VH-VL binders against MKRN2 opposite strand protein (MKRN2OS). Designs and how they scored, part 12

Target 1, 223 residues: MKRN2 opposite strand protein (MKRN2OS), of Homo sapiens (Human) (h3bpm6)
Amino acid sequence: MHCAEAGKALIKFNHCEKYIYSFSVPQCCPLCQQDLGSRKLEDAPVSIANPFTNGHQEKCSFLLRPTQGTFLREYDGRSDLHVGITNTNGVVYNYSAHGVQRDGEGWEESISIPLLQPNMYGMMEQWDKYLEDFSTSGAWLPHRYEDNHHNCYSYALTFINCVLMAEGRQQLDKGEFTEKYVVPRTRLASKFITLYRAIREHGFYVTDCPQQQAQPPEGGGLC
Short names: E, the ipSAE of ESMFold2; O, the ipSAE of OpenDDE; V2, 0.75 times the mean of E and O plus 0.25 times the DockQ between their complexes.

## First folded at step 4 (VH-VL)

Design t2 (from g1 with light chain N34Y; framework fv_sotevtamab)
Fold by ESMFold2-Fast, scan of step 4:
Structure t2 (fold): chain C 223 residues (1-223), chain A 124 residues (1-124), chain B 112 residues (1-112)
Amino acid sequence: as target 1 above (223 residues)
Amino acid sequence: QVQLVQSGAEVKKPGATVKISCKVSGYTFTDYYMHWVQQAPGKGLEWMGRINPNSGGTKYDPKFQGRVTITADTSTDTAYMELSSLRSEDTAVYYCARGGSYDWYEGSDYFDYWGQGTLVTVSS
Amino acid sequence: DIVMTQSPDSLAVSLGERATINCKSSQSVLYDSYNENYLAWYQQKPGQPPKLLIYWASTRESGVPDRFSGSGSGTDFTLTISSLQAEDVAVYYCQQYYDYPTFGQGTKLEQL
């Protein structure tokens, strides 16, 4: 129903020296009630991309989702995130106390980090076999699951490092992977969730925007 | 300040092996892929393969697989390309070229710095 | 194996005129997850190694003059020199890095 526009739900525009966020540019300014349709806005509206994707449509990717509920509706910024790795056929491999699960659904609202770049030659053809062989080893049986050190994240990161080794690339520890690839995306997602929920509840969201501060200084002249 | 300096021209007989060096300076050798590209006289450019100098991991174009060996010596910041079972068709200028870094988002195989080239002539 | 085909094979252009070189890939070199085209352009003068001009289809390499621009997406790409200078006489190559790197056959640009 929303397929064609799923990725661009939010619009930012300026009026009344404010940044206004909404699902679409309204006919009238929500702050001053001035008709916006009779004159175009001074600055063009900016589309804010949805940071979430359907993980089942992402090939060879690391996925994040809340353990309970969805990012946009239930996630509180503190609850645990569950992670998985996709194969080339829409299956999400993930590790829990029940062992390795192969999900065909449930990851429709995920943060995605692509793991297989085109320049990793020959890897796409081998990916599903490598992931399946990795996942069926005795290391990932249900009784080996431990919340702190042998969990969904260590499962995913160990596989990522196997791929990096096969590609002759440097391996990453948990802190390196998290800070470099995960944190920037979760920070962006948190900002989007805040804006989305505010717009959904009130119809719009407003931030202060003095026009002179909104424009970066000209490279050649401040004085 | 980035420089890739290759060894000098070689003349070889058919069936021989040639080994070309590429010494780098002006950047951290182990942070970027090093590639080798062949250019036969009057012909285009053919990618041969690449190496990650940090890990020693290599990838070769299937056309050269089995005849080409790429190595790196981190103590001398030097990459090598060895081509065996030489034929007259291997007469070409061979280039080393710097590829992308090992970052998942920026590790791409386009080439920003090139060596000066090494002419290899294969004749009887 | 992605085949890169350039057109024309050779082109003669007067100083100050626009030069246009085309490059076609046998399959798409657009990586949808990044929305990036894995396509580069090089300039090669006789006796010299190739010099990078453009990467990611349209990003100009540092130090390359503004008259050089790249455009296109998917399978069809163009290198444009807005106003030819004498120093631009060279062979130009497109290159994909979506799979094992492959180059076009080259386009020889000559002064008319």
Scores: ipSAE 0.288, ipTM 0.657, lowest interface PAE 3.6, mean pLDDT 86

Design t3 (from g1 with heavy chain G99Y; framework fv_sotevtamab; at its last look DockQ between E and O 0.39; V2 from the best seeds 0.00; counts 0 for: pae E 12.7 > 2, off the site)
Fold by ESMFold2, look of step 5:
Structure t3 (fold): chain C 223 residues (1-223), chain A 124 residues (1-124), chain B 112 residues (1-112)
Amino acid sequence: as target 1 above (223 residues)
Amino acid sequence: QVQLVQSGAEVKKPGATVKISCKVSGYTFTDYYMHWVQQAPGKGLEWMGRINPNSGGTKYDPKFQGRVTITADTSTDTAYMELSSLRSEDTAVYYCARYGSYDWYEGSDYFDYWGQGTLVTVSS
Amino acid sequence: DIVMTQSPDSLAVSLGERATINCKSSQSVLYDSNNENYLAWYQQKPGQPPKLLIYWASTRESGVPDRFSGSGSGTDFTLTISSLQAEDVAVYYCQQYYDYPTFGQGTKLEQL
């Protein structure tokens, strides 16, 4: 079952020369109090893509979640993120100071980065075996965990690089993987969290529209 | 043949510092964690800390309160343990011990080779 | 920390008789990822460093006589000497390597 929080869409619409974000078009404009049901918006509301997904429904993917809590409710944008790799059944393999764990739950609100490309077709058939064999290595014992050099991130990236080596591909540098694939997604997630929380707390969120040329004075008609 | 050779016995005054060496031969130094173990007279074995000679990463038992420093010199294949602010309770034999290297399945995750031990006596 | 508790603290056994030393860990040292027990046994004679006897709970180190055997899983482990020899007089330690290493307090084995 899909998590309602992870699947919930946001909308953006224009009114009062502002961008207004909400879960649905409200009955009245929250700024000017005009009845929006009687006065239809000229521009259709647009949906804002949800950056989160149920990680247990993702195959062969690199997942991120907050180490504690959830993105939408608790994450402050600065707390540690935990990472893992899904097998073909959505089981999340992840390394911590307690060793490698194989989670069937707990990743329902995750950022997902797919790892398999179409031209790796044979790899799908071997993925679960490779991930399991990799994970039973003594390198990932609990006591070998190091905060900065031998952690959940290095576990995941080392596995990715084992796969790339088996495919005859160049290995990925940690900095390049993070910059190209992780940071853009966490930036989108951070913006979405901000919007979501503001709407939860206040019913809506408002930003300025791009500045436009002066408009003529509005007429004096009553409405 | 795998061999761990420690520096000789030392007599120190309280408050001094001791630095014990452990020179390895017969294997690739950077492939194995090096641990240090304390054994006080008539007592059991107590772990002090370890180093990954490849990365330089260290971990210590907090009971030494920052008094222990473990280092590795890959140019001489030698590990060092430095214990500062010595107390009479630190009188003990100190061992270096090799912790198993990573290999895919049958890594040596136990202390398969030990140094001969270094007696440190702390007295006035 | 994983606390290792040995029993008995000392043991006297006649030559040719069976000696049994027990070791209990405060939590499991069976690593689910590879289904192995991260437990070792050491023999230490006076004035010498510890000598490895058994690893993976039951695997005998090369050069260790067949009379030494290890058994057990999870939290409960046993070192058995099937027929005591005079040279087996020593202190024996169990040690886990699932987490940062910890040792049992030792069991002194003496000839009766």
Scores: ipSAE 0.007, ipTM 0.468, lowest interface PAE 12.7, mean pLDDT 83
Fold by OpenDDE, look of step 5:
Structure t3 (fold): chain C 223 residues (1-223), chain A 124 residues (1-124), chain B 112 residues (1-112)
Amino acid sequence: as target 1 above (223 residues)
Amino acid sequence: QVQLVQSGAEVKKPGATVKISCKVSGYTFTDYYMHWVQQAPGKGLEWMGRINPNSGGTKYDPKFQGRVTITADTSTDTAYMELSSLRSEDTAVYYCARYGSYDWYEGSDYFDYWGQGTLVTVSS
Amino acid sequence: DIVMTQSPDSLAVSLGERATINCKSSQSVLYDSNNENYLAWYQQKPGQPPKLLIYWASTRESGVPDRFSGSGSGTDFTLTISSLQAEDVAVYYCQQYYDYPTFGQGTKLEQL
């Protein structure tokens, strides 16, 4: 029973005129050791959403994971990412030098990009068939794998473009798709990883509160 | 009509380099892989390598790796095969052959069209 | 690499008789995902490039006479010419495209 340690939610709270990040609200402030129990509603901790999801729970989605290790543990920000497409049952279709694989596990910590809108019922009903038909093409035989041109990303993008075409939508090139959908999520993930690792190591992370700089001195009204 | 037209016969000395061209017409050059096949006199067919004209991606048979370079010029719809450090054993007819693109739903994964062949003779 | 082996190396057949050429692959060229055999047959006449005859093990290329047929699956394949014609004198090659292309050594078909 591998307890899927649901990625510990991060929290942010204010104390000592700082933002403090932790996995949970401590009893005492790590900076001043004051009791945090009597907090004003204004100082309520804010939950930071985990950008990582279990890919097998994400239907009809584009997934990213490190080729080796996990985002939270081993990913150094430069390591190769592996990508895949989920069917309606959470099976992850992905292409490598070994051909198309259908993974029922291994994507438990992934960045996900939904590919269908909730109202696209017709496409959702056909999704698994389309993905299987696509994946069984000789185009994706192992020997045709090329690191730079015919890889996991091109597999996923080609399928996405087939879906877009079927919906009468414009296709996306690699640059467009990356910029619009991948980069924003990976940036968020990077920030989260930085916080997570810092908290894991030190128990908390502290940043300056941005709002305190902007109040110009209230000019004394000449009575 | 699909046509693959290769450059003329070549005579080279050992150690030289030969470059053969294959100009295509009658189809979209970038939609199909271009392959090169060697056939020594009275011998069988040997695959040398291929290029994706669209991406420039190449694959080579290990036997020719390091000596063969396949290129494509999309502006002229021409594929090239360069073979360096020529040996007497490289005396052969070289063919360009079209191999289908592996795009979704479309593509033949076999050699449906061939160039006429280019004889390369390597002699001292 | 998948090794293709043809048999026989040479065959002499009388006009009007059946010619049979076998091809064996060292590995299966049946793709389980689509249930297709990645095998082609070519005819090569002297001084000419190979001509595609059969693809997907059994599908005739356009313009190929009905007397040519391909059969087999997995590792064992056969090209059959039901009634040999004089114009069928050539070298025949099998080729797999399940992996990087490899050819059989060829079978020389001659007229008796």
Scores: ipSAE 0.199, ipTM 0.680, lowest interface PAE 2.5, mean pLDDT 90
Fold by ESMFold2-Fast, scan of step 4:
Structure t3 (fold): chain C 223 residues (1-223), chain A 124 residues (1-124), chain B 112 residues (1-112)
Amino acid sequence: as target 1 above (223 residues)
Amino acid sequence: QVQLVQSGAEVKKPGATVKISCKVSGYTFTDYYMHWVQQAPGKGLEWMGRINPNSGGTKYDPKFQGRVTITADTSTDTAYMELSSLRSEDTAVYYCARYGSYDWYEGSDYFDYWGQGTLVTVSS
Amino acid sequence: DIVMTQSPDSLAVSLGERATINCKSSQSVLYDSNNENYLAWYQQKPGQPPKLLIYWASTRESGVPDRFSGSGSGTDFTLTISSLQAEDVAVYYCQQYYDYPTFGQGTKLEQL
């Protein structure tokens, strides 16, 4: 599987009273084998956007990635996620046991949460300086790293709260930030990963249309 | 219900300073930004700035930066707008207005409730 | 600085007829990350403050009659009153909040 396939949107279409997911509209229906090119589909296919982005192209954003491998291929749904903050020049600032790292690569498949909202006027021009000053304050030295309370997440969240305070907004605790902004995106990502891997392994993924959920395929007896 | 009640009309000479109040009721004062908007005859509506009453943090439009000071007193649920070095062009109705959304990610500066307005006349 | 331009400057419409007011921004006010247009509409009657009608380009504020609707995306927006009533005579303003908030010059709606 090459990079072009990993970056492709998924396609959802309707046939055989089922929703069928694939990388592209197939030549024939995987369920009934009828030629889809010779017969008109009753509905236009719907594109499902890839929820992952190249973090190095996202400015002023909070990024999540697996500590090992990529979301689409290796992530197991259970392992820890690593987080970072982007500057305006494609550098991802992140905190580890080695201190603050400034990565120019490695975040090509990330979940992104934009931090600089449209109504944070004038902030983009100050962002890189704020992030660099924050990161060199001495609070984020290698020996201060601690897995539970002084880690990549607390680094990122503390910076976010510094920005929110500067913008006259309320600070967020870990639970508030995670539940409101992180969890919805990780849920979307999880659904996409499931679809992607099923399509990669089997060529397609099938789900029932809502009206079929109430009844089994074969009903009744001899009566 | 939600009410924003502003102080009464002011007449000032050029070079003076004016301070207008906006007392709120019917909601938790610290849950929403408070904004100030100027409406001069013939110039339309102009946003001046906002304050977070909980933190005291402010943001001003560059056109007013340096002359406008917005403050909040949480003990009286009152926001203030002070405009210094008054000019004849500052003759306008000034409105306080409440933020339409306090979700920082959806954060928006539209205004769901407005004060009745305060006329400030600057003349020699 | 995003400049908001409304058209027409004034409009006269008979009771029960459709009124259409246009608003154009000098730059897009659509934010790609949430796919929202940072655009609001207000109604102002003489001697009164503005009243919010529409936000996020098409979301009607609670208590606003359903004859008011907003549409458009990016740089071109429309406020529609499907059937004009006497109480709708007012000045209408569009406002963007994508950058430092700016308002259109206003459209005066009068009864024919």
Scores: ipSAE 0.435, ipTM 0.686, lowest interface PAE 2.0, mean pLDDT 87
ESMFold2 (binder alone), look of step 5: mean pLDDT 91; pTM 0.931

Design t4 (from g1 with heavy chain N54Y; framework fv_sotevtamab)
Fold by ESMFold2-Fast, scan of step 4:
Structure t4 (fold): chain C 223 residues (1-223), chain A 124 residues (1-124), chain B 112 residues (1-112)
Amino acid sequence: as target 1 above (223 residues)
Amino acid sequence: QVQLVQSGAEVKKPGATVKISCKVSGYTFTDYYMHWVQQAPGKGLEWMGRINPYSGGTKYDPKFQGRVTITADTSTDTAYMELSSLRSEDTAVYYCARGGSYDWYEGSDYFDYWGQGTLVTVSS
Amino acid sequence: DIVMTQSPDSLAVSLGERATINCKSSQSVLYDSNNENYLAWYQQKPGQPPKLLIYWASTRESGVPDRFSGSGSGTDFTLTISSLQAEDVAVYYCQQYYDYPTFGQGTKLEQL
């Protein structure tokens, strides 16, 4: 279930002075019914990569998922996003009102931001210990959870900054991390979800040549 | 102008410790990693480790197994490399070299400025 | 633990001719997040420290003559000197910085 749809790319092509989105180039244009096999497209179709990945296969990464359901099926663009950090063995560490959870499943459709950069030598080998030690220090007990300043996001960002400090790198505040790394990916994800659902329901999606801009949800919903 | 000036040649006995210095000028010492590279006679280059002069944080190549210590003195803009339990195989020219800035995604350890090198001879 | 292997170990080239030095990494040094190859080239003359020539596989360091060029991606890299000058006689090293920095064994470039 989880992986049946998550890996599927979308195709965008031009015909009838429109942008047409589908899972594959159809035999006939859905607008004019012309046989596309007998008439070659003027421009090559563009592939739109799936922005979601199985978070349990991503090492040393920051992950986002909807608090309930999956991005492609249930996410409404408004509901809270939950965040976590992966270790090297497919476990997603995340902080909630129940304390730090170590999930072996549930993050099969996630947005991923890799945290290890090439110049962080020896960090892969120390990552799991650093993450476990950080997570068990007592700062992240269930009763300390608080919606706006001591939540899943502050847990993840504090760990990221501990890693950056250990590496002697520039630390990031919430606004810097969110604007630079999170927002571009959530914006891309929102566009993909809209296209994917339309194609799944109708077989294709059509727009005028000028592209529309997606509006991301307000950032205050992150946990 | 950027300059890295190293201390002079050393002759040491096996089992001794050597400490060599690298004084920098022409840039802000605390903005860039400082690295140490070993070059044995007629051989290639071996990375030993680096220091962030701002934080004092260090990374070492596992091959040097706790024998190398890199330090920095921000009051004199000087980095140091200390190598203990010297063996004949440690006879080499040692270079300090400036690495990249502390940017998270753009961090890089290629070396744009090098010291002149310090020859350390270990003989009985 | 990335092993850098240069070829050839030594090369003799006549003045004005092209010199080509190859470098192979045991794994890819191309990083997806910035689409850059974490590879540099250095020139070392006797009694001198190495001098940076190329970084990010193909970016020439300021002040380096344009006869020096770097190319390649992933695991296979090349340093080219389009027209050898006498002052180019030196040992050349490739270096990866994708993991703990490692250098190739060096290629000695001599004049025929």
Scores: ipSAE 0.324, ipTM 0.636, lowest interface PAE 2.7, mean pLDDT 86

Design t5 (from g1 with heavy chain K59Y; framework fv_sotevtamab)
Fold by ESMFold2-Fast, scan of step 4:
Structure t5 (fold): chain C 223 residues (1-223), chain A 124 residues (1-124), chain B 112 residues (1-112)
Amino acid sequence: as target 1 above (223 residues)
Amino acid sequence: QVQLVQSGAEVKKPGATVKISCKVSGYTFTDYYMHWVQQAPGKGLEWMGRINPNSGGTYYDPKFQGRVTITADTSTDTAYMELSSLRSEDTAVYYCARGGSYDWYEGSDYFDYWGQGTLVTVSS
Amino acid sequence: DIVMTQSPDSLAVSLGERATINCKSSQSVLYDSNNENYLAWYQQKPGQPPKLLIYWASTRESGVPDRFSGSGSGTDFTLTISSLQAEDVAVYYCQQYYDYPTFGQGTKLEQL
């Protein structure tokens, strides 16, 4: 039985009527120990995308990160998330008790929600100016920060709604934005973290294959 | 079912203006961009512009800028494309086509529904 | 301005055989923020409007037969018809929507 850890990528493959998750296809099946050197897999191995990205490489996006540490190492699923908005040059704009911060580092493991689709014609050329003008308006000074009403999330959402208004689109309230765009991504991230930590501790993670087809009966007219 | 129904064929002289309609049904008109695409006889497809029916906001290809005007009437769920200063080179079939929704990650300008096309012939 | 170039300009294929059409963009149409390729494929028969076959480079439109598939990423894309049917004789267009929409010049698929 050989298994090699290869970075943060996850793969899923089928063997022994199971889905097996690991960092790379091992030489031997962890369940039956058969050699996988000659292809014994039912289906091609599938790469599972990392839901985290380097936020400094994401243009015009809404980013989430833990306030302390990183998602894969320290995040407990309950601690508060800090949010920010990227410009076109790798800078993450975010609002805290210290006012608007313009971070060139610290968001290397983030959940990203693209805000600017290519069909928002001309917006990318105006994005950095709009974001900077919005951020220096005086509404986002350090002494105006309040945990519940005037925080990193309300800063980001207010800017998003300014962009939507400029594009003639409907504005979103906090509940609408959170449930439609944030919650699905945080749930996917939580599942990935669980898989990643299990693989890191045990070398692999196993689930049962769903029953796709009932075995055909022989010698009978049964369905 | 979603349908885009365009007005009938037009014959115009050089220098004239043509206005083509595209009436939609089967979906909420103000939730999707509407685009116009030109196809000259025996040639490929060329994008002309789009409108956001909710805001009236428009974008045009520079080749048509100044000659094309796209409008929308939300009371009749109808988009219009007006092309002025017609030339013989404007002889083409003109299509309206439904673009993306205004959603971030679902919003995109590929065209899932097309009108049947309107032939405009410009002859001297 | 993103220029779309298709190859070949025309292709003749026997019924039941595989047809392959290529499309190249002058710059990448992969949006790194969502990791999607902003590319669609259309089928157009004489006297009819174009019909959407594939969007996001590889996603089949509802109702499109599974013999149609799209592949590729960045600048190089392929439309494949695994087993040509008589009804598939048409002109095929690729389209990018990463910027203002632009179409390839079209590939005419004929029965050999």
Scores: ipSAE 0.357, ipTM 0.635, lowest interface PAE 2.4, mean pLDDT 86

Design t6 (from g1 with heavy chain G100P S108T; framework fv_sotevtamab)
Fold by ESMFold2-Fast, scan of step 4:
Structure t6 (fold): chain C 223 residues (1-223), chain A 124 residues (1-124), chain B 112 residues (1-112)
Amino acid sequence: as target 1 above (223 residues)
Amino acid sequence: QVQLVQSGAEVKKPGATVKISCKVSGYTFTDYYMHWVQQAPGKGLEWMGRINPNSGGTKYDPKFQGRVTITADTSTDTAYMELSSLRSEDTAVYYCARGPSYDWYEGTDYFDYWGQGTLVTVSS
Amino acid sequence: DIVMTQSPDSLAVSLGERATINCKSSQSVLYDSNNENYLAWYQQKPGQPPKLLIYWASTRESGVPDRFSGSGSGTDFTLTISSLQAEDVAVYYCQQYYDYPTFGQGTKLEQL
């Protein structure tokens, strides 16, 4: 009955003509102090899903995490993200100046992009072998690491392209993969971090309800 | 008008190899996957494999792995299916069929256009 | 291997009446992440290749008459022809593409 991601969600509710964000519906409205426990809200609260997952529980996925600290606590929104690829046993493969690392911990708060779709027939059974064989090649030795063109991202993307080629699919360049799959998730993550930190600091976050209709710039037109 | 035109019927002896062509017109050959499907006389359909003509990448059903080879020639907009070590059980109509190409997030091994079929008879 | 089982093996229906063909998969072909069923339906007439009717369990292919509809989810699927026309006499196949593509054995639809 209990889902980990549902347990990490934020709550949005309406009161005092405002949207109020919190970890749970409080006993009293933070703006007017009205008892919310004895009087039902006019509109049902909405759950805002946590965009972060425990990467060690994600199979065959591309993961992003801050190089320092966690997304919710320390990430500054500007520092480069470290990326990795998971196997089927909770190990995160990632490439650094020390070569390919196989992490059993440290990715508990990650953005996850699943890399296996149902139509990738037989790939789950071959995944761990393909990832290990790819990772032990001479291309990913410590001395080959370079910040610009031979880094954790190029390691991960090259493996993804090996999987796509094995599946008879078209390869992706860095721009294509980043814009299509990474950027939308990092945008959601940034919005969630902003809400989370405000709630953590003040107990809640408030925004104005959006206008239902904007007035036209000039009156008198039916065209 | 999308058309997939296959090569003509073949008669082969057991142990031989057959190579069937599928020439396409009416669309961009490299925008769609090409699949091959076997239909034994009076029986159902069996997927053999697919090719991405843009990359040359292939995927085969394990039942046919090692005996089937699918290729594509982008200069002539033609896909090929080669089946080796023929047995009497390989007597069937073979179809090429076009599958939609989507990004890797969307699975698409259903077939919107089919060739007319090529009968391969394996007899001693 | 996902096994696809159709029922009935053959069906006779009068013109203008409803025809219903069932398809059962040995395991679910529903992908939870996108809530899509990886299931297609085809029509095959004697001497012709199969023709796509339905994909994603319920999406009708362009040019297919609206009397054809697909329904179901997970393991149990149905192809319905709301009002049989003479040209609908054919063999119908379901196909899953959740794993290596597999087809049902076919249902022969005849005019009564």
Scores: ipSAE 0.279, ipTM 0.653, lowest interface PAE 3.5, mean pLDDT 86

